# Designs tried in a protein design chat: VHH binders against Flagellar brake protein YcgR (ycgR). Part 101

Target 1, 263 residues: Flagellar brake protein YcgR (ycgR), of Thauera aminoaromatica (c4kar8)
Amino acid sequence: MAELSTPSPASPAPLDGGRGDELEKFTLRGARQILQLLQDLITHRGLITAHTGGGHSFMTAVLKVDEERGRVVLDPSPDPQANRRALAAPRLTCVTQLDGIRIQFPLVGLGEGQDKGRPALFAPLPAEMLRLQRREFYRLQVPLAHELSCLLKAEDLARKPVEVSARVIDIGAGGVAVVVPTGAAEFVIGGTLPACRLALPDGEPIELDLEVRNLNRQTQRNGTEQLRVGLRFAALPRAADTRIQRYIFKTERALNAKARGGL
Below, E stands for the ipSAE of ESMFold2; O stands for the ipSAE of OpenDDE; V2 stands for 0.75 times the mean of E and O plus 0.25 times the DockQ between their complexes.

## First folded at step 10 (VHH)

Design P75 (from K4 with T50A; framework vhh_7pa5_2; at its last fold request DockQ between E and O 0.40; V2 from the best seeds 0.66)
Fold by ESMFold2-Fast, scan of step 10:
Structure P75 (fold): chain B 263 residues (1-263), chain A 121 residues (1-121)
Amino acid sequence: as target 1 above (263 residues)
Amino acid sequence: QVQLVESGGGMVQPGGSLRLSCAASGFTFSTYAMSWVRRAPGKGPEWVSAISPLGGSTSYADSVKGRFTISRDNAKNTLYLQMNSLKPEDTALYYCARDLDYWDSGTFDIWGQGTQVTVSS
């Protein structure tokens, strides 16, 4: 009954390492992209929560991006103990947000020093930065006319394998919600459904591993009962990710055009 | 809406101490570096001290280093300047200023009205 919680974009807590594969599409690795994002944090005066391990963290900010030396200049904590913990840490995990977009990045090789009498913490530019766009939390309500389905490989009450064709009611970059008849299969929050097949338009179904995130009993106006199942893409192939995002964009654009009396 | 209001100035004899305060309102105080700038009668402005947004970095003009201490309380939106071992040369109107560019140039866009410090026997 309880759903698995994900950190909100505004949460200072780091995202789980087990999500690394599905977060790859939101990870910036280009040097110019990283420099621009760090500069955006300066321009918009973004405060950063730097996690030093063991449940410890402190507030910092980027004071300067030194492109020539390939490093960032960070505001030290006014608490000397926090600075000592940061310098002793093998890695800092920095979490912030810019205009509602969650940004997370590692810093390795932190040092301390000063320039013209101004103390600071210095770190090499991160090799990667996570930038979670609003889109990863957006869910497209699937038009009934599209008849999107997902073939689920699950188990019945007797632990026997069963295949259930489920109607997809919403879809996002991170998963789908489906509806199934009550009793069609047993679902366990946190359980994995391997080799499910998502039917997208204009192509063959794609094979995906899905994790059960939430369960909700849903009653229609005519009294029919269904189980709504929230499913996360446990491992999302690049080609599948591209097709899903194209479908979402195309459908959203078409719905917006229809709402304004357009094509 | 954006305001900086200084207080704590006054008359003091050489070797005395004063603590200046600056109350900030109308902006997110914790995201800006802050500076103290003074102006003596008939002279141009002289930068005195600066503090980074989170307060972990401070800097001072050579003329006040070791005697003055800048600090901030971000929960109270307040900037401070503790002034010890005051000299007649410290006599000036002291301004609180919002600092847009702590690391490089120290560019100021918002100023308070100032508080007068007079050091004389």
Scores: ipSAE 0.660, ipTM 0.877, lowest interface PAE 1.4, mean pLDDT 85
Fold by OpenDDE, fold request of step 12:
Structure P75 (fold): chain B 263 residues (1-263), chain A 121 residues (1-121)
Amino acid sequence: as target 1 above (263 residues)
Amino acid sequence: QVQLVESGGGMVQPGGSLRLSCAASGFTFSTYAMSWVRRAPGKGPEWVSAISPLGGSTSYADSVKGRFTISRDNAKNTLYLQMNSLKPEDTALYYCARDLDYWDSGTFDIWGQGTQVTVSS
């Protein structure tokens, strides 16, 4: 009975120095960008392969991004030996993917602990994250203070036209995610919402067509039910695209400045 | 279709034990935290326990701590709740819920139909 030696997963080869310049374009070093990407891992349920060295790895997930304490909270392995290896490692190499995009980042200073009786692994926020995606797919978490809204032209259950004011929770070059009260309208994945109005802080609302890409019903602890709707820009005028991009860049810069103690 | 189906409820005497199961389908089970929530007659929903996606972290309400154990089998897409030393006050409809935020245990998007647990002499 020949023990089929399962080939040890090859340690990710050190990114050779010559590809360094190309990778720099995909490397995030901004505090807010890092926070956002880690939050995206939570939102999109990205599982992480954490490499501890010596050909060893374990599966984990981001449980929380603690901005106040400047740390990431990770799901411990159900294997105690994996956790021991992780804690003994001077550095973890974390690898994951979101929507087919590879993400890689280092974690150093890993520790174990608990918060309110919840065991977890804790590490300082990574100094950098590699995301092998074009910047054009970046989604900004909209600050609550900006109060971005989108007027959705939808239909109710009776197919009667209704207008719903939705709060924008994230925005990117390709679309927005919004939250609406449950029952405010009927949404169909793949359906088009024509002549909607996106309100930005810098001027008049932008008229645009939206395509429903995903629907997520959520219940909060307080019992409030909400529907998260992912919307793609179906037809975006160039001028509108420019305004959206400007807003994203301006907001990102402001958030990064604040994170650095500049505000 | 995303679905959670609870089972294992029943009637038990005080001090007895039950094991609840929740079968998940229609989504990648191993990527989500899961929670048990119960609703007693005439009371609002009460969070009972939560488990992280990989099962490396568990949390409990003070009311069940030391008596209940949450676990999961990701290969079987199944969530469990072992309930020991049951008390009359544990009588409730027990729901399995998909938890979008394990750390804050505050957001559920998918619920089962519930399984009835009755603790009575």
Scores: ipSAE 0.882, ipTM 0.960, lowest interface PAE 0.5, mean pLDDT 90
Fold by ESMFold2, fold request of step 12:
Structure P75 (fold): chain B 263 residues (1-263), chain A 121 residues (1-121)
Amino acid sequence: as target 1 above (263 residues)
Amino acid sequence: QVQLVESGGGMVQPGGSLRLSCAASGFTFSTYAMSWVRRAPGKGPEWVSAISPLGGSTSYADSVKGRFTISRDNAKNTLYLQMNSLKPEDTALYYCARDLDYWDSGTFDIWGQGTQVTVSS
């Protein structure tokens, strides 16, 4: 078996970005920073996956940053249908990587035209750009053997406190995904679960405040219905972050060694 | 080692057609814009045509617009120039060139050896 449960660090798929999530602290909003990062993409010849919605995307590149006109200039697709989708989309989500750093940014107001006799796609400079180190976007798929768990301090339908022990299925710098039996507690997207406890293999459990980000019902292979709960770390002390990153690093190394035939 | 190798030149009568190819190796072809440049006998270099890295944008010198078509196949690392309605003034040594900046009037760092095109009765 050569496959790992670990997702690819260079995945072109967009991350959920926005004001109310863990990604805000990695978001660049300064005009000078944005211009320099776009120029770096030109200098290092970064290829960009531009997502137009509905599962569609096309490859592009930044041809120029036009500071005078406040525009970014993109290589159109040789596929006319991809260009039409891009022009019809209210928002183009651009994803790329530079020197192992994941970069993601929106473009709105995309138009077509030409300048100096050269066709291109044009958009105003983005108002924000995500710039993430590998550690900041990576999600480790937790091995079943580790039995990593999180004790959730939640409420039942009657608003009474309940504690739910949930298995952690993936973990990253910004949060975890867990599974619980259906009906074990009531979860509301945007709701806060204070004083939960994440159990790592070494040391005492980490006390964390968690925010519910998504809910998905799942049926397991044995027919059991479970609820997958996506949880964001609401306030993560540096010591807790360090312990989580050490766990991810150690586990990733162990899984990579096993996949390469290590002992 | 970075290489560009042109082919497809030859002798053709006025009004005829030729297709030039340029095989690229030693670098990531799809991240670079590419150009065709020609040198006529006794003349300096003349830029002919350019194509963007992913092939969505093309441009042409006025002297060849409507007659020449640049294209690329990034899966085959190959640049092409289809030349139609050839004239005696198209007689030249044709080079493919790696273009460092498609948008701001190319800076070319790597050139091929060229392929000769001769248009004569």
Scores: ipSAE 0.622, ipTM 0.868, lowest interface PAE 1.5, mean pLDDT 86
ESMFold2, look of step 11: ipSAE 0.577; ipTM 0.856
ESMFold2 (binder alone), look of step 11: mean pLDDT 87; pTM 0.871
OpenDDE, look of step 11: ipSAE 0.827; ipTM 0.929
ESMFold2, fold request of step 12: ipSAE 0.619, 0.545; ipTM 0.865, 0.842
ESMFold2 (binder alone), fold request of step 12: mean pLDDT 86, 86, 86; pTM 0.866, 0.860, 0.865
OpenDDE, fold request of step 12: ipSAE 0.877, 0.880; ipTM 0.959, 0.960

Design Q20 (from M11 with T58I; framework vhh_7n9e_1; at its last look DockQ between E and O 0.02; V2 from the best seeds 0.00; counts 0 for: pae E 3.7 > 2, placed apart)
Fold by ESMFold2, look of step 11:
Structure Q20 (fold): chain B 263 residues (1-263), chain A 119 residues (1-119)
Amino acid sequence: as target 1 above (263 residues)
Amino acid sequence: DVQLVESGGGLVQAGGSLRLSCAASGFTFSSYAMYWGRQAPGKGREWVSGISWGGGSIAYASSVKGRFTISRDNAKNTLYLQMNNLKPEDTALYYCAKQDYESGEFPYWGQGTQVTVSS
């Protein structure tokens, strides 16, 4: 139905290429390693978001690996325009997750054809694959009983300052996600919220600057709307970082202990 | 269907000004944050500016702060970008984008309008 693109579910966007030296340790270049990882994606039926540039993407999957011909076979999109964009793109950036680990790889030389009488997309095996297993992409789901909160210093519809107490629903090394009622304040991706206050169980609230990275509107079962706001730490003093890391570590240990004892 | 149509681009000499427009249809415009992005030759797409659904929150990339002004007219379903003191590095295809709150991604883009800044 859409003329521009099919809206995608909450899928990861391609990584910023400005951190290439940090990513090299997670990059697989061996043919055997690449084939094994592709076969793992096939076995687990991993769904892939394929980015063609310009904000366009489509959902696909690796159907098979043809080792003899050195090719991967991909599932085409049900949207013919998405397939045309993919075939015209100089590079297809494929992003997926397997068991919580982010996987990213380029495909070049994409072609169209048939596989067992059905339309399919083909490409040479990628020369490299990124298998990103690192803590900075992990977000601890904050237990509801902790009632972690963040006081946001934001603006209303009239651009007047407002303070909104937001519940923290996840926290990681680089930021938090919070929920607020949709009418409480206005947000825009890229906007900064200076001098917010994050309340952790130990000590005084932490004053920190936050940058809005994601916005998701949610409607609860009772019909109330709330906004999930993804926030990056823009200016994080070392003492604040230490307190956040301690909270995450302590909570992870407690949750892991309960899982072993109660399940 | 969501449609975003940009206009107002063209050729301008350095130091000049242009005003871009984005006509929106197929959705409740006043319920969504809107954005401008650009893609220069030989570069990837970059974020330029954003404005919240009611206009209460506005953000700019550091490269355009003080020179560009984003605005919206919810009654006319139109997004604007006033571009002043243009530089050759502002040469790019400019496009508007609609926030998709279900995914948190920017899955809806216009076709773009070309801005070329000569020396």
Scores: ipSAE 0.303, ipTM 0.771, lowest interface PAE 3.7, mean pLDDT 81
Fold by ESMFold2-Fast, scan of step 10:
Structure Q20 (fold): chain B 263 residues (1-263), chain A 119 residues (1-119)
Amino acid sequence: as target 1 above (263 residues)
Amino acid sequence: DVQLVESGGGLVQAGGSLRLSCAASGFTFSSYAMYWGRQAPGKGREWVSGISWGGGSIAYASSVKGRFTISRDNAKNTLYLQMNNLKPEDTALYYCAKQDYESGEFPYWGQGTQVTVSS
């Protein structure tokens, strides 16, 4: 598994981590879908961050899709060293956005040449493109009045099972963020918490398997320390997913109506 | 002034074992979750294993689960990775990483120790 990290959908940083199955449903593999998406990037003049590894990247754009030769034409960097790094890299990871949708795709076998008498970089068409809607990374800040909680099945320092009632501070399509008192249980990124129970305002708690993705320590204004735990939903049943999405949509609509002074 | 120094790598044949160590200094070791990652030639960085600050929670990448064991000795400020039944695919530079509770990730990595597994 790759390193566990989830930048925002508008972030230039590439998505990595043990997310193969989660990201598969957002991956385009059809040749026509890939061609259409690349054409949309050209039409909107989308700026692309191309990552060459080792912390190096450069700004580029898709200039043209050469459908007949099965390749993309990219704008080279004004920095000759960036272009040399790109040509030497076994793979580029390209990240961009289009109308709030994150687009990410690999390019393998980069070459250099000319297009219409100007320097250009060439690569075979990607076999896949990741397209993440803003909603996949949308996080609803949970209203305090809802008192949303999640009962976590975790472990203490002796690896003994413990149950921790955690307050849910935000929720999205892919997971929740919760806060727990410092010392309530032990957590580590990549850890799995089976059979946790998410309590929504209406109905019975939803039973979920959760994976730890982020760990932050925060100090409250009164000096009390809390741990913020970012949790990913694992293998969420469709009925549970629908119920969570309905809660998010209903709550967002109510907050928007309140903010605008609606009915 | 955080320092992480990995050691214990080497050349072994498939099916062999190695024990890696990471000596930590410059921070309160017992307050931080710790991680092992690796990078093979021509590939990106790959998370291998993690252990919570007290050792109560442990996680492994699917590719190493059942073969590798992570552990820590908070009195000695040392992180370990016991690697059994090594495969050629385990050939990589292995890194020790410290949890960053501000970013929520583990962005900082040590110098690394090379593991080479021959067929």
Scores: ipSAE 0.774, ipTM 0.935, lowest interface PAE 0.8, mean pLDDT 84
Fold by OpenDDE, look of step 11:
Structure Q20 (fold): chain B 263 residues (1-263), chain A 119 residues (1-119)
Amino acid sequence: as target 1 above (263 residues)
Amino acid sequence: DVQLVESGGGLVQAGGSLRLSCAASGFTFSSYAMYWGRQAPGKGREWVSGISWGGGSIAYASSVKGRFTISRDNAKNTLYLQMNNLKPEDTALYYCAKQDYESGEFPYWGQGTQVTVSS
């Protein structure tokens, strides 16, 4: 039978380690941070391109984090040759993107086994994870279950006022990233969206002004295009800031607890 | 008993599209990698695509890469193959397969669904 091959990596090639000093500020080494980021990958079903060297890679995903055993469980390839290469590789370079942020991390000591009777790949937890966040503030990846939304007051192509309900995908002290259907509104980088409404789980929506900072078109797995909009809080009342911070901390704590097997 | 029932095949013109489905029963679908294979007239069976049990890892034959998309719905116990830009050489009986983890073999195949691509 003809052999299967892995699809072309959807993710760019690994960043060259030669830029180590420049990337240090984006490198996470804290155990909690690493666990959180891995959990975020699980929660958001992030697809990972695992590079095995020699120009070879395969698609995988983090299925779970076993904190007790200090290991990550990866989805094995249906291509046995890919798995063999992975196991033979001294190091996997895993590359993925989560909400427009590039994530890169090494895995060393890959092994194969069973997870509840299913084939799986195992590796010790990464010692470091590169997260290329260009934002000044840490951004919490919003759990899908929270269904945070932001009502955006924007304009369409005809400059007619429109209201767009956008899902919040990440939130930080400085702003939010949202996703909107392509064509729902026209956004201009540097433009201000006045009197928007951020919905948090803990109470009434927060009215705030938002500044468009970045725009990224994303194609979903189903082929649907969506627009990721990075928004800065242009004017955030102190009370609103407190609520946002509280939400972030509470959510992070919950995610960390879950990652530790506490939930 | 393991059952795999393929559907969605048919006659299509070159450049056309088809979506195959495989309904699985008799085993825990979500625990197994699933595969599509095909057999053209006068040729042996060949793998077309595979998807891991977790759905995060996918593989394709080089001949179908970029044109075919494998997916699964564990809630529906269904495997899919979206076939785009079909070519006459894609004409074959398409099978859904489940691997046996103990032997590593593929003893479980459906009856197949015929795909015919006309020039």
Scores: ipSAE 0.687, ipTM 0.880, lowest interface PAE 0.6, mean pLDDT 88
ESMFold2 (binder alone), look of step 11: mean pLDDT 83; pTM 0.828

Design Q24 (from M11 with W53H; framework vhh_7n9e_1; at its last look DockQ between E and O 0.26; V2 from the best seeds 0.62)
Fold by OpenDDE, look of step 11:
Structure Q24 (fold): chain B 263 residues (1-263), chain A 119 residues (1-119)
Amino acid sequence: as target 1 above (263 residues)
Amino acid sequence: DVQLVESGGGLVQAGGSLRLSCAASGFTFSSYAMYWGRQAPGKGREWVSGISHGGGSTAYASSVKGRFTISRDNAKNTLYLQMNNLKPEDTALYYCAKQDYESGEFPYWGQGTQVTVSS
């Protein structure tokens, strides 16, 4: 019974390499690191979406890492056409998730063969592997003392516009997680919340569009239910991005200083 | 146990219309956002549409926006997808999905209903 991997609603499209500079810090290039990560994928039997280009993909898994030959062994698709596409592709973009971390790596020079008498796909070890937290960026847990808030413009059950003041619980370069009272507004993954206002301590609120990316129900200690809403920044202005980054860095430094016994 | 049963698929010509249904049971339907996904042959599963628990908010993939309409009847525990102006690229197995709000994952999918759009 092939455990139907819980379909992530969208096989994450390969991150286009064009954001090269920002992704460098998340890119593993060390041979040992790459090998370890591939081994982790094997251990966890992580299903991989292999993109062959042209909007085509198939599900695969890393079966083995052959360090001696410097190659990775992949499970072929049950679809012969998918395998043909894979073999014809100049580059295979592999996307998977491990422990909530998005992993993306290219494979080039794909070949077919047999591993232990079973059909397999072979490729040289990837030169690089991208490791990103589900949320494209490091998420800072916002200290309670900062009291960050986001004014959400959402809709109620009657599709009437409502404004909900939400506490920001974490923030990253890609978005925020907020908590709202259950029933305060209607949310749906993929929905857009336009003209929201993120309040940072360093100045005026930032107006921005938000996309709902995740919904979680949380029960507080007092038994009250809250909704955690993961929100992605949609079309974040550069100035706003700079402010958010500054806040994150400043806060992280302060937290680290405190952790080291600093005031 | 959560059960999702899709129906309404079939063969249709390009430009035609279909209405999919998903019968939900085993949970408080009106308390959850619901989603449609699809899987085309040789492709991964993709998100198609979502609707909030009360139906006040909807979302669509760019590929189906303006053509598909998601709706729900909470009294009937049923999710719908009206598909208009169907295209061959819409050919897929269509799934109804429920999110687990505790994990944030989508462990609940139906068996799907096949939609085939001929050119």
Scores: ipSAE 0.834, ipTM 0.949, lowest interface PAE 0.5, mean pLDDT 88
Fold by ESMFold2, look of step 11:
Structure Q24 (fold): chain B 263 residues (1-263), chain A 119 residues (1-119)
Amino acid sequence: as target 1 above (263 residues)
Amino acid sequence: DVQLVESGGGLVQAGGSLRLSCAASGFTFSSYAMYWGRQAPGKGREWVSGISHGGGSTAYASSVKGRFTISRDNAKNTLYLQMNNLKPEDTALYYCAKQDYESGEFPYWGQGTQVTVSS
C-alpha cells in the first residue's frame, strides 16, 4: 500500500483472481441486485478500499448511485497522487464489508469531475459484484491471552521439511492467519502445508491441512520483520470443524458478556 | 520501476513442450516470491504456479501439476516455466507476476507471451 506520514489502516486485499471460478456462485449480475447492494453500502456508510494496482490503494466511499446516468459517484482521496493513480488504472477493484459479509466489485472507466460543485470520481455501474456470504469468510480476532498457536509443516530453502510454531492472530470457519519470523520457512501463495497442528485452548491440537492464500510483510515495534500468512483449511474433518466453530462461538460470547458486564 | 518481460511463447502441437522465461528488473528479485498466470480467451486470469523467493517451495494449479515445472535463477533475475505435454486447454496469454507483500497478493503482471496449442 502507498506509504504516508500517518499509519496505514489494515486494508482488505482483493481476492485471488486465479480462484474466480470458485466464486461464481457468489457473483451478483442482475442490475436490480447491484443497485440494491450499492444503496446498502451508501446507507450503512461503508468504507471501501479501492485498489489501483501495483500494490497501491486508497480509502473511498460510494456517495450515491446516479441511476439516470448509469453511474456511481465516489469520494475522491485527499491525496492527489492516489486520485491520479486511480484515474490511470484500467480497473479499480473495490473491497468492503457489510455486517461481516465481504463485498467486492470492479469499476472500469473511472473519470473525474464535480458532483454538486464538489470534486468527485465517477464510473459506470459495475456489471457484477461479489457478495461472499459464507461462514468461512468470517474472521474472529484472537485475544492475545488465548495464545493460540499453529505448528506449520513447511519447507526450507533446500525443499526439506521444517516445523514452525506460529501465533494465530485470527480464525474463522475457513482458515486462520498466523505470524512467523521472516525467513522461518519458504512460503508461496497456493502452497500446501499438510498435517499442521492447530492448538486451541481446550483439548488436543487439531491436525489439518492448510493452503497459503496471502503473504504480508510487517514490521514489529522493535524493527524486526515478520510475515503474516493467511491460511485456508483444506478438506476439514467434521470434528475439527465443530471444535473450531465452538471456539469461535464461546470466544464471541465471552467478549460480548464482558461488554455487557461493564455496564 | 518494476519490469517483467516474458518470452518463449509460440505455436506448438498438442503433446509438445515450451519453456517460458520472465526477465525481471527494478526490484531485488531474490527477495520475492514469483508466479505464473494465464488468461485464455473470454476467461479471467488464472493462477498457474508459484515459487518462493529462495525456490524452496513451489505450487501448481491442479490442471498443470505433473506437466509444468516452475523454476528461478536468482543470479540471472529470471523466472522460468517448463511446460510439457501441452494440451489445447493450455492456450492462453502467459504472464509472470511478483509477490506484493503490502497487499498480500500478486497484482503486478508482465505484458505476457502467447502460447497456442493446436490440434
Scores: ipSAE 0.643, ipTM 0.896, lowest interface PAE 1.1, mean pLDDT 83
Fold by ESMFold2-Fast, scan of step 10:
Structure Q24 (fold): chain B 263 residues (1-263), chain A 119 residues (1-119)
Amino acid sequence: as target 1 above (263 residues)
Amino acid sequence: DVQLVESGGGLVQAGGSLRLSCAASGFTFSSYAMYWGRQAPGKGREWVSGISHGGGSTAYASSVKGRFTISRDNAKNTLYLQMNNLKPEDTALYYCAKQDYESGEFPYWGQGTQVTVSS
């Protein structure tokens, strides 16, 4: 099941829908790519959380890659119980972040021994590694002052076309989250909304097709119910992708400058 | 106490049809989007279809589009899946699910109804 298919927010329950193969696009299986990525983790001394199942995990790091023997060497936990759980586990799920990139990989067949006289854990090289760039999982919280909107083309109870102006609350490379008044239109996960129009502060609205990914109901402080709709960009044109990324970059840069109290 | 009870499955030959039903209770059925999913033995659960709370919007997995039709009767608190031109690959336990507006997703709560398609 796709542990990493849920972006922000915090509730990690997977969408049941056979969409686990979306992570396939971000999965590395080339031996050279796997070796390069593991070497990057060593060079940057990336901390790895190794999950052993049953809610148990420990902190480790890749100490080196033994290419001749096809193995990784890991730093053992100072907790002997954590090491025993790891050795007994059928697999470890290793999760780390490097330079804004989320990296996840399985390790099977963990053993223990010594490396240069020090205790170490050993495992065969993973056959695959998931690499999600910040771009693919990052969501910019849209400043209210930007008044970002998306004109949604949806359907009502009678399957008649309706247009709904929705406020964009977050945006990433893969989609947007919007809020709409309850009852404004009919939404269902997996539904397609063709020819919607995303309005960025600079330039003409971007016309694009959207797919509904999640639906949350929120009660505002004044008692008004709002629907939060998570929307994926379907077949995003290159020019639109460039404009969205420029907006995200410029806005993040401005927010960082403001937070620092600087220029 | 939310309850979803699937029914209507059975054994059918390739090219045949079945209509599945899901009887809902314990919540205001007309306020929730509803979904059908399926799971074959030894495989993960896959989404099949969805329908909005009022029935105005529907969605289908590519593998079933044009063959399956989702519908609902809010007065009877019942969800339906009309399955036509069934294939051996459609053999699975079929589940209905209620939209969870808290998590934004749809977990499958029912026991399911078995559909077996012979070749």
Scores: ipSAE 0.726, ipTM 0.923, lowest interface PAE 1.0, mean pLDDT 83
ESMFold2 (binder alone), look of step 11: mean pLDDT 85; pTM 0.853

